# VHH binders against Profilin-1 (pfn-1), part 38

Target 1, 132 residues: Profilin-1 (pfn-1), of Caenorhabditis elegans (q9xw16)
Amino acid sequence: MSGWNAYIDTMTAAAPSIKRCAIVGAADGSVWARTEADNVFKASEEELKTFVALFNDVTQVPAKGADIEGVHYVVPRTEESLIFGKKENTGFFAVKTKSAVLIAVYEGPNEVAAQVRKAVESMQTYLNNAGY
Key: E = the ipSAE of ESMFold2; O = the ipSAE of OpenDDE; V2 = 0.75 times the mean of E and O plus 0.25 times the DockQ between their complexes.

## First folded at step 3 (VHH)

Design b54 (framework vhh_gocatamig_d2)
Fold by ESMFold2-Fast, scan of step 3:
Structure b54 (fold): chain B 132 residues (1-132), chain A 125 residues (1-125)
Amino acid sequence: as target 1 above (132 residues)
Amino acid sequence: EVQLVESGGGLVQPGGSLTLSCAASGSTFSDYDLAWYRQAPGKKRELVAGISSGGTTVYMDSVKGRFTISRDNAKNSVYLQMNSLRAEDTAVYYCAKGYPPPLPGYSSDSYFDYWGQGTLVTVSS
């Protein structure tokens, strides 16, 4: 019921194929908001701390992949503030802002992935412009 | 370049209703997430209601069930239907591009260059 929950609602409304998502602190992976109930985002504090540290050097990520919610994803490539991965019919997009990392896990074909990426990048732009 | 013009404010008694309108000049709303904010004297600006380009809505808890946001892309307009008005709803209401709610430390004036002049709603006696 935090103010950050409205940001989760906005992202999931923009791309209904987002199955689970979270907004976490870029410095420590602390959860600011996440999907709950039927779509609870299940990553542990330790996993999220490890995950956000990947943004310190994204060039290493394709060689090792990334773990989210105990699931290992293949990361084909990265961009400066973007890590994305795939595993079968599921995938994720994660983007870094000044203070946060946005993580969205989705299910569906490549057309769905494009919608999810757009939603996450739109929120990234919004938060950066707001000073986060 | 887009300008937003609010209208529909006025003086009403508690329990009354008002409909606020916001029109864009020289552009269309269809690609925008749109919101109504309000600001009472001496207080920070707060999100009242938002509507996405896809039509999904978000509301501040204190207005849920009383206020309804809607849009008409053909008229480049967004509306806020306000029912069961209360004294605490007294504020200048602004139409803006973008939502969700302001973050702690957020400067809404710097982000929302497309804000209109605002329309005053006074709920008294």
Scores: ipSAE 0.014, ipTM 0.145, lowest interface PAE 8.0, mean pLDDT 79

Design c12 (from p5 with G53W; framework vhh_7pa5_2; at its last look DockQ between E and O 0.32; V2 from the best seeds 0.00; counts 0 for: pae O 7.4 > 2, unsure alone 63.5 < 65, SAP .775 > .668)
Fold by ESMFold2, look of step 5:
Structure c12 (fold): chain B 132 residues (1-132), chain A 126 residues (1-126)
Amino acid sequence: as target 1 above (132 residues)
Amino acid sequence: QVQLVESGGGMVQPGGSLRLSCAASGFTFSSYAMSWVRRAPGKGPEWVSTISWSGGSTSYADSVKGRFTISRDNAKNTLYLQMNSLKPEDTALYYCATGGSYPPPIPPSEDWFDPWGQGTQVTVSS
């Protein structure tokens, strides 16, 4: 479909607890690539637009939480280019690059969260260094 | 499963116009940013233009700005490129792809495959 699908595959291989993920445009949430088929990343266009706008002021996110795929997550804290959320036995990590937001939704206890964070932050660094 | 089929290329004289189409199927077209990319003979891919999922934001390479117009019809799952004031340097195979306003970087894995279709040939000569 596009060369962006290889980045989806790289992240899911690095952290098998990732069940769905996407690369979306930072300006408007347009999908560049996502998991498809059995593990479709199914956030709506309006939800993605709202989600990427959270990076415009991450300091307000912990008070509100975040929604993705119709699920509301508690956001314990944020960093300038990182938002993560928790809901029961699931969670997400989202990082912003120059042009995109990488979103990974995982299942499992908090013990696997470090794998997921490392996978998305490694890709964030790679894409930023490549000019994205 | 996913298909992108380009059409509308041809031979034109300098200063002429063509309209390219890209028919999309096998995915939710209206969710995706879309781009046109071209490959001149013996050259690598060159990004041409990108359009947001709604069509509300467009961007163009400097070499085509003011001459080319990207558009989309989400009801028909179709992406377009209107090319006016064509020049010999616009001669290339033109491809559509999903993705943002810049061409994707070289992937981190050597088992990367390129999902570009066959493209549609545009030839501008006197």
Scores: ipSAE 0.151, ipTM 0.561, lowest interface PAE 5.2, mean pLDDT 83
Fold by OpenDDE, second read of step 4:
Structure c12 (fold): chain B 132 residues (1-132), chain A 126 residues (1-126)
Amino acid sequence: as target 1 above (132 residues)
Amino acid sequence: QVQLVESGGGMVQPGGSLRLSCAASGFTFSSYAMSWVRRAPGKGPEWVSTISWSGGSTSYADSVKGRFTISRDNAKNTLYLQMNSLKPEDTALYYCATGGSYPPPIPPSEDWFDPWGQGTQVTVSS
């Protein structure tokens, strides 16, 4: 709906293995932009609220895993502003900026994960530098 | 179809106040963060303020902190911007938009505004 969609498009273009993507408010999980149409990001409001709250204490996330779009992912490890998970041939990368959480759900072998991470982290850096 | 209609702009003297409104329709207003953005003549868009879907979180550009207050009424599908202590530098066309704060354009020349509303003009001049 908003200009944030351009950033969704940028990330998905940078990593074709990204199937669904969203930009949400870090404070409350409100959706700012998301992939739509055939690749609609379907996480519920309540789920996103819970998800973004994981960044309040990332150290506990590996023990719990993370849920996105009703799917439970194993979280091998976390960083201060990075949560990533895996489930079979799928996974996600979520990064936190000053005010947002970027979530990218991808499908493919483990080799594609690096490209997805790079896309999301590049956007993270860009937005952080811009004060977002 | 998504529609945003801004209103409440006008001409005021420095130090004056205005209250902008944005009437939203065509989408689930209460599910989205909302933002105010402004564009001064000859300048690119500038983010002004953002409010979360619930109204529980707000953020402001440094240039307007302490002077502007963003709020919303989800029952009325309306976004507000109370502008106090207005300055000539606040002169701009003000737009409301879905989502959080407007990011910098990608590409830089891309215009983030428009198809939703005409904006409301705020002019601060002595």
Scores: ipSAE 0.017, ipTM 0.351, lowest interface PAE 6.3, mean pLDDT 87
Fold by ESMFold2-Fast, scan of step 3:
Structure c12 (fold): chain B 132 residues (1-132), chain A 126 residues (1-126)
Amino acid sequence: as target 1 above (132 residues)
Amino acid sequence: QVQLVESGGGMVQPGGSLRLSCAASGFTFSSYAMSWVRRAPGKGPEWVSTISWSGGSTSYADSVKGRFTISRDNAKNTLYLQMNSLKPEDTALYYCATGGSYPPPIPPSEDWFDPWGQGTQVTVSS
């Protein structure tokens, strides 16, 4: 068993509107843990490598958007360690820690976005405080 | 369900070599970063080495640099650790894990009760 899977389980329990999520390495986009089986997070290795590189200069992202699982998302704005976007009834929040990037894809109306953001940011804070 | 099965440990003399294997199942192994982590008796877990999904980048703890080599065979869903110039301080249970490091506990929680499986014992003594 993977100890990082416990983090996936914690995030999805905290925000049930998360459909798929992953924890990936900030340096290379390698997966550390993700939803698997029936709700697998389907981003390719090349896509994840490209995605984590966006955190090198988040100010460029709103002009170009972001691609996750082959879906192009509109990114309205970014914060230093936060990228988020929307595409119809789906959306995502991605946050960078010292060593990792957490990505949560959710489905549903905008009212659920706040719960997803809170879950991801809480985990970001915990991991940063733990040195990750 | 993620399953990781370590093997290849044993007893060796100082200066000896061992090759550890980790057989993975239940997830898309080729997408994951993989690590080796060890736990000596009475000690906490110590991260040993990490390899990227492609094998294109590797990293090592200072204590093992130049002596250990991490590698992977994505076609066989297997992770390896070649251990050369073994020292008594390398004596530990060795675990493979997904990710670039040992995960911290989620509060409230107890210590992680062997989340990676049984591990494989390496003992270095004369």
Scores: ipSAE 0.463, ipTM 0.754, lowest interface PAE 1.8, mean pLDDT 86
ESMFold2 (binder alone), look of step 5: mean pLDDT 77; pTM 0.784
OpenDDE, look of step 5: ipSAE 0.016; ipTM 0.278

Design c17 (from p5 with T50R; framework vhh_7pa5_2)
Fold by ESMFold2-Fast, scan of step 3:
Structure c17 (fold): chain B 132 residues (1-132), chain A 126 residues (1-126)
Amino acid sequence: as target 1 above (132 residues)
Amino acid sequence: QVQLVESGGGMVQPGGSLRLSCAASGFTFSSYAMSWVRRAPGKGPEWVSRISGSGGSTSYADSVKGRFTISRDNAKNTLYLQMNSLKPEDTALYYCATGGSYPPPIPPSEDWFDPWGQGTQVTVSS
């Protein structure tokens, strides 16, 4: 009954290690849904507009990194519809669908990162199959 | 506890105008994209328009381009839809929703229900 926030709930239930996440518009970075309260995803609209534009040419991203919630992440490499970054013990995975970008921020070792990646890729597949 | 309350609907003749309002509470309104969605009798939901959190980006369905204008007042937590040159085909219940599009069914879902409130009725007839 929460619209797009129901997808946030589904993703965080599948990967409880996600600290904060959001679903934003691929065209403009506008927030469709995000974690709230103690886990609020705190990215400005301007920052998100810049971030989603990175998917226009993911091959350039490793050279410059990516900013999320005012934090600069090192991006070691990218895939066609996937940008991921790391900063010390924190990281993120961002995947693009036809209409949206899913962003999940986590904290922890590589085992945690693998779980978060699987959750966002699963949701990416579902939304693409639903025409989003 | 997200609450959205639509108002401003009514009956008008073809070519008339109406302004819909959506009063939002329970979330940081200025951070969320908002949409208008409508449902005509016997039909599924149709996305009408969206606006970004800041109001800097807007989009419209082809059926309403040039006739409808979406806007927001973040200080008042209110979303608007100005409807001009109304046509009989615009007759529907109008809903506001968070997000930039009509949400798809939640996986796995056989019982997806309308996630919106009561809506506001717009009837265009001569």
Scores: ipSAE 0.407, ipTM 0.735, lowest interface PAE 2.3, mean pLDDT 86
Fold by OpenDDE, second read of step 4:
Structure c17 (fold): chain B 132 residues (1-132), chain A 126 residues (1-126)
Amino acid sequence: as target 1 above (132 residues)
Amino acid sequence: QVQLVESGGGMVQPGGSLRLSCAASGFTFSSYAMSWVRRAPGKGPEWVSRISGSGGSTSYADSVKGRFTISRDNAKNTLYLQMNSLKPEDTALYYCATGGSYPPPIPPSEDWFDPWGQGTQVTVSS
């Protein structure tokens, strides 16, 4: 699991607007890696279990939104392996790989969302190609 | 806004040395890993080296191991690349970037880095 920290570091470095980030098991929401120290990703495993289950039917997520770290986000739309949300000047991107869910929480104006999405989707592609 | 400005490039003979610098602004520099990436004419970008936010962890492409050293001064918001024993194959435009690769496998996508500076030209020729 220590190796997964490198992926956290890579994603956070790729998009300076990312404040917190986590890699969790797609099946159960177990935490594989997350940002620590001053940028601790604070979602509980119980919350994450609920969150990753959203990917079982993403079409229903816009109607109800999504909760991360005790914060409720509006979800404008979803894709098969992508859930993103917004709240004021913050938001998140969550992407699903074969076995994991990558979550990045960011702060900033709307224009920073593009680089955050790019960071997590790049990692998504990489991990999928690697079999994860 | 995030800004990266590279400097220190130039022309040297094979076996020579250069020291590149990258001045960073617009973000909390110490919170993010930084990378050097280079692009030779007609080739895609090649990851060169990466250093963690704290500077406690470094990694290098096989092609530069033992010759290049990445470092950073977080107090000055500056990234460095000491380049020794330079070879003609090292000729490229060198970029400073946030993000970067980690020990194998290395993703080759340009989208792996954000943002890039304007770059500094390094030319190794006899």
Scores: ipSAE 0.018, ipTM 0.279, lowest interface PAE 6.8, mean pLDDT 87

Design c18 (from p5 with T50Y; framework vhh_7pa5_2; at its last look DockQ between E and O 0.72; V2 from the best seeds 0.00; counts 0 for: unsure alone 63.8 < 65, SAP .754 > .668)
Fold by ESMFold2-Fast, scan of step 3:
Structure c18 (fold): chain B 132 residues (1-132), chain A 126 residues (1-126)
Amino acid sequence: as target 1 above (132 residues)
Amino acid sequence: QVQLVESGGGMVQPGGSLRLSCAASGFTFSSYAMSWVRRAPGKGPEWVSYISGSGGSTSYADSVKGRFTISRDNAKNTLYLQMNSLKPEDTALYYCATGGSYPPPIPPSEDWFDPWGQGTQVTVSS
């Protein structure tokens, strides 16, 4: 029984088009919770450490892109606490809270992307308000 | 289903030592950060210690630094807490959890300890 995995369940229920997602530590990219089994989020600890470090200066990210689960995504632009990317029919949204980074990988059209972004940003707001 | 089973608690004199274990199942243990959290009688939960999935990063609450050591055996899916120089103030029910910190309640607001297991009781007394 993991309390952080309840957050994964809440996000995937809110946006069923999320294929895989994770909650990781903002300082080191360590996995706190993730989708498992048929929807396992497969990013390595090394890759996630690199990924969360992108939030130290999000303005550099569009020039380089971002790697998640060994897939290189084009990042068209960023916001202060938001990185999102596209790769063909897949995409991701990643948001930073005080202590965590939420990452959601989805597949589908732009309408699906909007729903995923809303779910991730809602959870970001909740965690920030809870001091996380 | 993520399952965590704590053991190794007991009664000990001040200055004594105990080693707690947490047996994990239902997930890829080596990929997850793990924490120890405790609850003293009549108090809320207090985060004690953290270890990254690889074991390369650890941290401790100021109250236990220098006395407690967190470790893991990924081949055995087991988390450990070696507790030395125990003090009466360490008396608490100890839980393990995934993550780098104690998770907040999920909305709608739930009990602070849902979905926690039974934990393992540590009592330090003369």
Scores: ipSAE 0.443, ipTM 0.738, lowest interface PAE 2.0, mean pLDDT 85
Fold by ESMFold2, look of step 5:
Parts: C-alpha cells; sequence; structure tokens
Structure c18 (fold): chain B 132 residues (1-132), chain A 126 residues (1-126)
C-alpha cells in the first residue's frame, strides 16, 4: 500500500464526478499514484512528461491545448499553478505542487467542475504546506 | 493486494557493500516511480533514492550520491539498491515505496497508519 494512494482516495471521495485521477512527479511525469482497477488512469510516462512541462510556462498552454490519456482538451485559460481543460462533457483540472502534479479527469456539466477544482486545490495547498 | 517486500540487508564493515532488493506484486510495477527510504532507530524517515517508472530518471540524497545506485528490472518486478562504500551513518532499516518520497498525513482523514512493510536492516559497524 502506497501512502500516496490515500491522496487519490481523498480527492475522489471529495468530488465523485472525478473518473480518473493521478499524482505524478513534477520533474519527470512518472506516476506516484493513480486510480486503478476499472478506472485506470492510462497516460504514458512520455505523455505525462510533456504534460507536466507545461507548468514551466502556463501562459503558452491556451494556444495549443493539452493532451491527457490521448485525449486533446481545449484549455481556455490558466493560472500560475493550475491548468484545466474541456472536451464536450468531460474535463480535467491539474495543479502543481512543489514536487508533484495532481491531475483529475471528470465527467459532467460545468456545475460539478467547481467541486473537482476545490478537491485538487485543497490537496495542492496541503502538500505545499507540508513541503511537497 | 499491493505488496512490497524488501530483502538483502545484513551486517557489514565500513567500506563494505550490500545489494538490497524490493519484490513488488499486485500492481503494474513498471508504471510507478519508486523510492528507497531509510529509518535509523528512533529517527524519522529519510529519503534515499528515486527512480522513474521507466528507469530513465534517477535521483539521490546528497548523503549517498556516488556510493549508492538505484535500479529496477521491470520484467522481474524488482527494485534494487546497490550500496557501496558503506559508512556507520548508513545503518538503518531500509524500505521501498512507490512515489517520490514519504508522503505527509492526509488532510481530510483523521486516520494515520504506516504504509511501510517490514523493511530490511542494514548495520555498518566496526
Amino acid sequence: as target 1 above (132 residues)
Amino acid sequence: QVQLVESGGGMVQPGGSLRLSCAASGFTFSSYAMSWVRRAPGKGPEWVSYISGSGGSTSYADSVKGRFTISRDNAKNTLYLQMNSLKPEDTALYYCATGGSYPPPIPPSEDWFDPWGQGTQVTVSS
């Protein structure tokens, strides 16, 4: 049992619309924890390395969008440590901490997006305060 | 059921070598970054080394850099730590773990439990 998987469980419990979720290393995109079993987060290490590098300059991301699990998302805008994307009835929120990136992929209308964002940002704040 | 089982520890003289192994099962080992973490008796955890899921990225604590080498064999679901030029300061219980380091307690949960297995003891003394 990885202790990082408890963070996955906490986020998915806080926002049930999250379908898949991962915690990855900010430097290399390698998976530290993810949803498994029937809801496997299936992004490759190569794709995740490209994705986490977007946080090096988030202002460039809206022009190109972002890819996660082979799905291309429109990124309407970004914040310093937050990238979010939409495609039809699905979307993602990703936040960067000192050493990790938290990624949550959800389904549902824009009304549930606020719950997902709060879940990942609450965890971002906790990990940053703990030095992670 | 996810399992991580450490082995290969023992007693050695200063300057000696040991190779630790971590046998993994119950998950897709090659997808996960792995770390070695150690605890000296009566002390908190200290991160030692990290390797990405593919093995393409590694890092080390300054205290072990140049002496320890992390590696993995994804076909055998096994993580390794080659420990050379051992010092008394390396005496500790060594654990493997998924992810980049020892995670802090979970903020929404009041539960706390140790996710670590038994570990493997390394003792370096004259």
Scores: ipSAE 0.584, ipTM 0.829, lowest interface PAE 1.6, mean pLDDT 87
Fold by OpenDDE, look of step 5:
Structure c18 (fold): chain B 132 residues (1-132), chain A 126 residues (1-126)
Amino acid sequence: as target 1 above (132 residues)
Amino acid sequence: QVQLVESGGGMVQPGGSLRLSCAASGFTFSSYAMSWVRRAPGKGPEWVSYISGSGGSTSYADSVKGRFTISRDNAKNTLYLQMNSLKPEDTALYYCATGGSYPPPIPPSEDWFDPWGQGTQVTVSS
């Protein structure tokens, strides 16, 4: 495995409920890596540009929600570098590093959310420590 | 299966120019940001330049800023690097990769630098 794709594989392996993942540039939302094939991450560049911009002011995100892959999610709350959303039996976790945003879309009950969060936050910590 | 094939390298004198190409296949090229990375013997990989999926955003390492230009042709699935005013310090094996920068390795299974392609050698010497 080469490049940022290795990080995608690591995150998807850490939580079976994760269906799709992406790593995108924090500045412009461009895709650095994503799940492909049957689980292709489908968000457009324009959508991702809008999404990563949410981290400029996370306090307003709960009022607006967030869109990923053409799906609108309710955002119960946010943290400085964390945005998570829910829609029925699906949801997402997005964490921001110094240069990237890691996004994991999952399917399952609320009980699986903790494992998904742990997976993305672990990666966040690793990348931050490495200067990314 | 992701494939990246670099070409266009060679030997030039200081002040010379080269144009590198990277042919991409096995993925939706236009959806991905791309970067050029280089590695000189005995040194770690150095990020050189970045371009967004649409090509609307670019960035450069300070060491190449003003001399190198990154571009892409999404219809041809090709990434380019125009290198002008080349210096001996630019001597390296050049790789293209997806993303904004080459990521750190994931211990213990990943090496520091594991590119998709074979790279193209650029040698700047009098």
Scores: ipSAE 0.593, ipTM 0.821, lowest interface PAE 0.7, mean pLDDT 92
OpenDDE, second read of step 4: ipSAE 0.587; ipTM 0.817
ESMFold2 (binder alone), look of step 5: mean pLDDT 78; pTM 0.789

Design c23 (from p5 with S101P; framework vhh_7pa5_2; at its last look DockQ between E and O 0.75; V2 from the best seeds 0.00; counts 0 for: pae E 2.5 > 2, unsure alone 63.4 < 65, SAP .696 > .668)
Fold by ESMFold2-Fast, scan of step 3:
Structure c23 (fold): chain B 132 residues (1-132), chain A 126 residues (1-126)
Amino acid sequence: as target 1 above (132 residues)
Amino acid sequence: QVQLVESGGGMVQPGGSLRLSCAASGFTFSSYAMSWVRRAPGKGPEWVSTISGSGGSTSYADSVKGRFTISRDNAKNTLYLQMNSLKPEDTALYYCATGGPYPPPIPPSEDWFDPWGQGTQVTVSS
């Protein structure tokens, strides 16, 4: 496996409710690593390009929502480097680092959302500290 | 099924130049960031350079910055590495890979890189 898949494995080990995830370039949404096979992260090239561009002005996102894997999520609020959304029993957390965007899609009740957020934010901190 | 085939290596004297190529198939090439990684005999893999899917951004290891240039041709599904001012310490087997810059893995591991192709040998010697 590629070295970036080890980072995905670390996040999913920390938060088993993560069903699909990806690490993509912040500049254009190009894929660095993503879950595959039974847990394939299905977002298209154009969708990822559109999604990472949301971090250029996160204040606009709650009014529009966000699309991931063809699913429209309600985004209740954003922080400068964090976008998260909800759609019934599904949700996501996306965080931006210096050069990457981490996207984690999870399924489960609200109590697992906090664990997913912690896993994604811990990886964000690690990558920023490593210069990424 | 992802396949990567490296080529363009060879033997050059210090100060020489080489251009490496990587032919990709089995995935949407333009969607992925691409990297060059090298491995010298008896040493672990060392990340060399990365280019974004669009080609709009690039990054380089300090050891090669200013000497190497990464580029891609998405219409041909091909990745390139132009290597100038080659030094003996650039001697290694060079691989292309999908993915961004490769920071130290979590946890650190000598086997953090598993290439799809056989690589292309670059030898810098006088």
Scores: ipSAE 0.328, ipTM 0.649, lowest interface PAE 2.7, mean pLDDT 85
Fold by ESMFold2, look of step 5:
Order: sequence, then structure tokens, then C-alpha cells
Structure c23 (fold): chain B 132 residues (1-132), chain A 126 residues (1-126)
Amino acid sequence: as target 1 above (132 residues)
Amino acid sequence: QVQLVESGGGMVQPGGSLRLSCAASGFTFSSYAMSWVRRAPGKGPEWVSTISGSGGSTSYADSVKGRFTISRDNAKNTLYLQMNSLKPEDTALYYCATGGPYPPPIPPSEDWFDPWGQGTQVTVSS
């Protein structure tokens, strides 16, 4: 396994409410790393290609929502490089870097969302500063 | 455990061709993007090429575009690199790895992870 898997471990350690996460190519949704074993991130390459394309115009995403792992989320908020999705007691944060999209799916009340967002945005900043 | 075994290297004259193979086991090969990475003597790792899990998307470092072709056979759990028009600058140990089109930077909490296996040596000399 490449060193991309270490970034998965860093994010899940920083925000334990993350149940599944992945790092995927921003251009094509290809899986570079993901949570595995009993927490496998199960989105297909085709679904991920559609998902990462949402970053081409994040202003249109709240009207459409987003699908990941076969689950449809309402998207109440986006920023230029961030999509936040909610469904019942689960949610996701996704952030785009220069070459990748970081996706973290969490479970729990909205009180943990800030911790999840901080974990993915910290990694986004690190990767962007490194040219990724 | 994840295992990646490279083969197909050798000695070739400038302008020659080689085809590298990477046999994969211990993980769901078709679910992951795969990359070729090389290390020239005394130098750090350099990303060469990446292919998506399905094989539908490929990318290449500028130094190898038009000369190298990455491919995969998901039924055989095997990754390939066809190298044409080889140059002395292509001399390196070649490794396969799971993951994206760039080597990741050293993360805040750990060192660069070395590739699995011994790699396969490609030597281009007159």
C-alpha cells in the first residue's frame, strides 16, 4: 500500500466519529486509499466519478443533493472546495485539493460535524500546500 | 497481507523496449488505482504513471508521456507498464504501488513509506 493510506489513518484518528473515508482522484474518482475491513468505503468508481464532478460547480449542488455509497444526501451547505451532506443521523464532508477529493462519512449528532470538518480541512490544507 | 511483485526488468539499449509486470495479491485489486514509481540510483522516488481501478483512466508523468503505457488485467490481478523509446534517464528500480497519480508527501505524523518488494531493475545503456 502507498503512503496515501496513512492519510486515512490520520483523519480517522483526528475525528473518531468518522466511520468510513476515502481519498479519490479529483479528475476521475479513482480510489487512491480508503477505510477497509469492517469499515470498508464501498462507493463504486462510476459513482465517485459523478461525485467528484460536483466540485465543477458547487453552487448547483444544494439543489441536487449528492450520492455516495448508494445513499442520497441533502446538501445544505457548500463552499468553493467543500461539500457537506446530511441524511438522518449520518453525514459527510468532502473537500477538494489540487489533485484529490477527501471524503469522510460520519455517524452521530450534528455536534460532531465540526470535528469531522476540521479533520478533513486540515488535511486539505496540508495536501494543497504540498502541491496535491 | 498485501503483496506486490514486480518483474520484467532488464538491460536494454537506448531506443529499446521493455514490459514490466506487477502481480498483486492480498487485497481487492480491481478496487484500487495502481501506480508505477521508480527510483534512480541515489535518488528519491519518482511517480511514473497511474491507472484507475477499472482501467478506464490513466495518467503519466511528463517525462514518460508518449513512450510508456500503463495497463491492467483485473482478472489476473496484474498491472503492466509498456516502456518504449527508452532513454538512459529511465534507468531505475521500478516498483508498483496502490494509490494515486502522485507520491504522497510525508504526512505530519510519519515518514515516506517505502514500496513493497524488491522492485525490478531497468538499465538503459549504450
Scores: ipSAE 0.439, ipTM 0.772, lowest interface PAE 2.5, mean pLDDT 86
Fold by OpenDDE, second read of step 4:
Structure c23 (fold): chain B 132 residues (1-132), chain A 126 residues (1-126)
Amino acid sequence: as target 1 above (132 residues)
Amino acid sequence: QVQLVESGGGMVQPGGSLRLSCAASGFTFSSYAMSWVRRAPGKGPEWVSTISGSGGSTSYADSVKGRFTISRDNAKNTLYLQMNSLKPEDTALYYCATGGPYPPPIPPSEDWFDPWGQGTQVTVSS
């Protein structure tokens, strides 16, 4: 729907296990782009506002987990600009750039997680290098 | 299909005001942040302002802060840009777009911004 959708398409193409994906404002959780149609990313602005705020202190996130689209995920660990969670055969990777948070929700065995992470982190690196 | 139609542009003298509108259709308007972007002749696109889906959050380029106000009416699927204290350097074709500040291009294409509307021309001249 915009230039940001190209990044959604790039990530989903790079990792077929990604079921839903979104790019949101790091400051306010506003949705910039998201998967649509049969794979609509359904998190509300309010939920996303809370989610992106987790990056203000990632060290506390493993203790409480993270919620996306009304689903609670266990967060094994975090990095400065990376939050990832797991729930059964699903999970998410969220990375923070200067201006945005990229969120990818995936389904599949643990083996697919590496590809999803790579896709999201590659995009993170690209956007960071471009100043976003 | 996504459709964005900009309007409200015109010619004004420096210090004048204009109010731009963007009529949106083809998507869940309130679910997305919306932005104004402008392109002056011979220059690349310049991000102007962004407003969250709910309208609860706004941001502006430094060049327009204090002069421009972005707003939206989700019931009408319409985005607005109130432009006050206009300057000659504000002269540009103004577009609305879904999302936040415009992204950098993804290789190999540098055409990352595809306006769905024709844009609306703003000319500030004495």
Scores: ipSAE 0.767, ipTM 0.890, lowest interface PAE 0.6, mean pLDDT 91
ESMFold2 (binder alone), look of step 5: mean pLDDT 77; pTM 0.783
OpenDDE, look of step 5: ipSAE 0.586; ipTM 0.825

